# Designs tried in a protein design chat: VH-VL binders against Diadenylate cyclase (dacZ). Part 11

Target 1, 269 residues: Diadenylate cyclase (dacZ), of Haloferax volcanii (d4gzm5)
Amino acid sequence: MAALSELLGDLVADVDGLFLFTPSSSHYEQFAETDVPTVVIAPENTVEAETFVELPLQFQNVKDRIRFGVEGAMEQSIVEAGDTIACNVGTFGGDPDSLVRVRVEENMRSGIYDLFANSRADPGVIRDVFEVAIELGKKGQKGEPVGALFIVGDAGKVMNKSRPLSYNPFEKSHVYVGDPIVNVMLKEFSRLDGAFVISDSGKIVSAYRYLEPSAEGVDIPKGLGARHMAGGAITRDTNATAIVLSESDGLVRAFKGGKMILEIDPEAY

## First folded at step 20 (VH-VL; from T92 with heavy chain S57N)

Design T102
Fold by ESMFold2, look of step 20:
Structure T102 (fold): chain C 269 residues (1-269), chain A 120 residues (1-120), chain B 107 residues (1-107)
Amino acid sequence: as target 1 above (269 residues)
Amino acid sequence: QVQLQESGPGLVKPSETLSLTCAVSGYSISSGYYWSWVRQPPGEGLEWIGFIYRSGNKRYNPSLRGRVTISRDNSKNTLYLQMNSLRAEDTAVYYCARLWGDFEYYFDYWGEGTLVTVSS
Amino acid sequence: DIQMTQSPSSLSASVGDSVTITCQASQDISDYLNWYQQKPGKAPELLIYYASNLETGVPSRFSGSGSGTDFTFTISSLEAEDAATYYCQQYDNLPLTFGQGTKVEIE
């Protein structure tokens, strides 16, 4: 049988590497004799590849898999801006069935891989809170713009560094972000002041928490308000991630370690 | 009440894959705790291997990343460890343990451990 | 990775003595530190979590203190059954890491 690079023709011409997303052992072995550097991108290195990038979540859509795989490879210095790679991805599991040619650009180093890979919190929880914030940014509350502040992880320390603004409606609940009913509740309560505190496992610990704003030691763009300063400050002082929806510009921002890591326009996302 | 019991081969050869099973009784592995593997080379300290969240998402020690897979079967109440490309330095007692991982991260229940020797 | 360094590596003491073990983190871990006891041939058992909180059922002769990078574990009046190896473990960040252990022997 002919080498797979020969069979793929011009699609892999002049690539600096081949990224195989979650390949089977037999699929990986078909590329073992190519002269193209091969990288395996997967949750686990089941094929024992020499070059392996851990995918922090099992993402369902292809765009997210490619995005995280490329950023992870950049973080490990496996590829750099200017490289062209061929990404071999599958649709619903099984061996990869699609090929996407990607030019690596420096702006692909967004910091989002680190948010998921380096937090103690379940990366699925961080994703679920982002989805709530993005949906709220697109839709608003009753068609009106809304702000929101979600603090994810390190909830015990976050609770100790905050005070209540009102009675906590989640005090006796045992509910988790990602549940569609709970997500509706989060969106309903977001129009009120204060922060949500969400544990590493996604439990809604509290709503209506006051967090002290501070710009000291926080990488915050000028003109952002108290929610952003509070989110930045709490991530400086804890292991938490802050996810902030701005009422005024509608953007969703994430903070880690006192630094803004990500800025997303929900309408463009 | 909660009991964990490891099982698997005691002697394996280099370059092979280690497969260990942890049977859990007295508590559901799909409930609120995390489930972890920890190893201890003879006469040495403890090394965290990784854990699995209640959601099924996993975290691994970077020193072992790429060589280990942790999985579970909720219907059998069983935790698994696979470690490939075994080396002599992988000789250790392997423990499974329950990890409180939401607010604090401590191991409150451990299995008895199983010695795995990697030798020709 | 956060390195945890225990001192001493071993010690011998008589029943009734006060014994102190230290644990130093390579970076600030606030109070995110646990202490475990491991007897020969057995799995470790949790004694102290969050630097100073005694686990349920642990005798009051055991205590922990410290914050940041420097932590202390004390057995106020050593008993024969306390002969074991003691480990600190940080959970400020992943990977979870342990100290190398301190072996306590009874003279």
Scores: ipSAE 0.679, ipTM 0.850, lowest interface PAE 1.2, mean pLDDT 86
Fold by ESMFold2, fold request of step 21:
Structure T102 (fold): chain C 269 residues (1-269), chain A 120 residues (1-120), chain B 107 residues (1-107)
Amino acid sequence: as target 1 above (269 residues)
Amino acid sequence: QVQLQESGPGLVKPSETLSLTCAVSGYSISSGYYWSWVRQPPGEGLEWIGFIYRSGNKRYNPSLRGRVTISRDNSKNTLYLQMNSLRAEDTAVYYCARLWGDFEYYFDYWGEGTLVTVSS
Amino acid sequence: DIQMTQSPSSLSASVGDSVTITCQASQDISDYLNWYQQKPGKAPELLIYYASNLETGVPSRFSGSGSGTDFTFTISSLEAEDAATYYCQQYDNLPLTFGQGTKVEIE
């Protein structure tokens, strides 16, 4: 009887590429003879695929995995806008079991892949700070909307380009983002003005920092508040990522290189 | 006190997979610092291969991404390098090294290095 | 990638001479630069980090300076044991990159 790979190959024969997400070696080998350009998207190239895109983190959400895989492939010029891609993804913790057809669009070059894959900071730290900001956006502080400004990575340079607004409660501490108790502390301290500075490894270096770089000439969408302008400016002048929660609209935004890369509604995330 | 020692095959063929081991003594590989592989073709300069964070997440030189895997076994206090699809230009002395990290990225302890020759 | 260009590629000098090696980055790396010494047949050894900070146990005749794109490494009063190859290394961003090295020989 015909092999599963042969049947799947027939179903996707009209696409410009086939993306296999985290396949086993046996699953990958079933597609080795197809004429469709085949790309493996995974945390590591364990199947030794000829064309490979690194998936920066283990994402639970299928949509996020596809988004990052497609953007990573675009960054590497493996695909381009206008291409139609068949994405073979897993939903139950094994070999890919589902197929999603995706039209590659230019707006998929959001900068999300670069934010996680090419920052010097541990990508898990960036994720952990995002999760804190998202949870704050959903729940607020004591049920009230709050704002927050988190600067992740390149902490030495960020500290040199900032000054204290108040005593740093983390000055003598060695605590890290991702610890549930520390995440609660970050949410509690977010009511006060200033930025948190978080190192490449997730150490909370400081709270209550005033970011000194001027936002003049920084390309920040109009209508965004002071936290967004400060975050944009610091990421222009350092290798850091800024993650900003707006008190007024509840959205979480990320900045890198002086530009807004990402805008997330916590309720839709 | 901290000592690193590489081991593995000295001669491998093109298209094969290289597997190297770095035994660490005098310090726990899981306690702090990052752990890295660096290579040096004979008579040439140094090339960073990648490192593993304290968390276990990894970063690789883009020139080698997709061909290299770094891992560690905390119970054996051992760092590993696997490199696939070997080529003649992969001939080099391979070092494991301890990398400070977080704020400063410098290599403060190195192994003795092991020469790997990729030849038919 | 941030490219690091060292100059000169090699030099020969006498004991007691002052020796200067330069390192140029392809973009601004602030002070994120280290210097290493590698003696023949040995692994590299850290001498200077953050452009100008001497590592513990490094003789004071070694020094580093510079910021941005242009860095210098100086050996005041060269000694016989300083015969080695010297490398700069940036850490402003990944990948971590090294200069191609400067071989210092004693006449």
Scores: ipSAE 0.687, ipTM 0.849, lowest interface PAE 1.3, mean pLDDT 86
Fold by OpenDDE, last read:
Structure T102 (fold): chain C 269 residues (1-269), chain A 120 residues (1-120), chain B 107 residues (1-107)
Amino acid sequence: as target 1 above (269 residues)
Amino acid sequence: QVQLQESGPGLVKPSETLSLTCAVSGYSISSGYYWSWVRQPPGEGLEWIGFIYRSGNKRYNPSLRGRVTISRDNSKNTLYLQMNSLRAEDTAVYYCARLWGDFEYYFDYWGEGTLVTVSS
Amino acid sequence: DIQMTQSPSSLSASVGDSVTITCQASQDISDYLNWYQQKPGKAPELLIYYASNLETGVPSRFSGSGSGTDFTFTISSLEAEDAATYYCQQYDNLPLTFGQGTKVEIE
């Protein structure tokens, strides 16, 4: 009969580091000094950890949270490709309750960390827009698939590089993404042509925006439509993040710096 | 009128943790704007440390990200800065400031600053 | 990080003189630039925001211009009270960064 501790042994065997995700002070103190380096990954370094990776956005998905943390650690040269780490993470609310063994790979430098952590825009706003796009991808509007383009952050510059296609329904309103009512509005207006422009703080600046950046030098995969091109181009010329929902394939894509950073299947999210 | 007032220990030993507070009056820190810390070593320029978004999320200068925590207590209308593993180079006047965010990012209100000296 | 370089580092001028300070960004920051005045022993004060907008209460002798990488701060007629260090600050991207400062002395 195998001891349960053997499972833990296998998970921590030959690891190069221990990542503690949002540990309590007592938990950190207990594991601050081990046979491997301990790294704290959290929104704040409340435990005064020696090695800390900021987690400005807490993903509900544990896998994404770990990926984000690992990528952050890579960016800080705390770990490198080839390292194996033990991730102590909370799957359910509260203290860490799970241990995940992860081998760090170079492909974990996805740019997702940069997308959230190095944007001037509130990472929560970016998240909220993703959620809207994903939900819209799942449900569509009135049972029909829809496409949408959201430009998040650097709204001033984005507005200067665009023109209105029609009356801006948000011109006299001070509404913010993430508000349930506003999210419903965004979804309803998704059937309209043009892009949504959202400020750093999440204010809906405009709908019906036609983006007019130069398309030169934008690296967009072949087969992607005009929304993707516009999103890619505008992110090349601004510090904004573009979130695109494709009507044709139902996928959500993010662009930053003129490059596609991630692709999400709403059905798998 | 918005007023900010920093307070701190004045002297911190190397490797110790710095804790600063910023009492804000005349405006609720939960009502809007970003709230930021900026420091200035003696005779040198200004360095942005970090700020809190309206949402409560934070941004830090990458040069300090691993050592800095900014927080706020809405009930006390107070901003906090924690910095770990202090070094001599961390000697500076520390300012809390209100930061206009969203479209523009300018510091329109500043505290008087508090000098923090890191010395053994 | 975006580097902001001010020129000159220091200058001396007489009351009534026109003073010009330049700030150069390491990359195009559009018009996302602010100017501050800091007097000795005091906190910085905002003078210009968004490259050319005068902050409320700031005298009209102060002005800012520029876009892209090159910016200019001007005091049209220097007053004795203008003796201070001036800083530019970009907010095109994080981290927010300041120029090294320009010390203005009155002769």
Scores: ipSAE 0.846, ipTM 0.954, lowest interface PAE 0.5, mean pLDDT 93

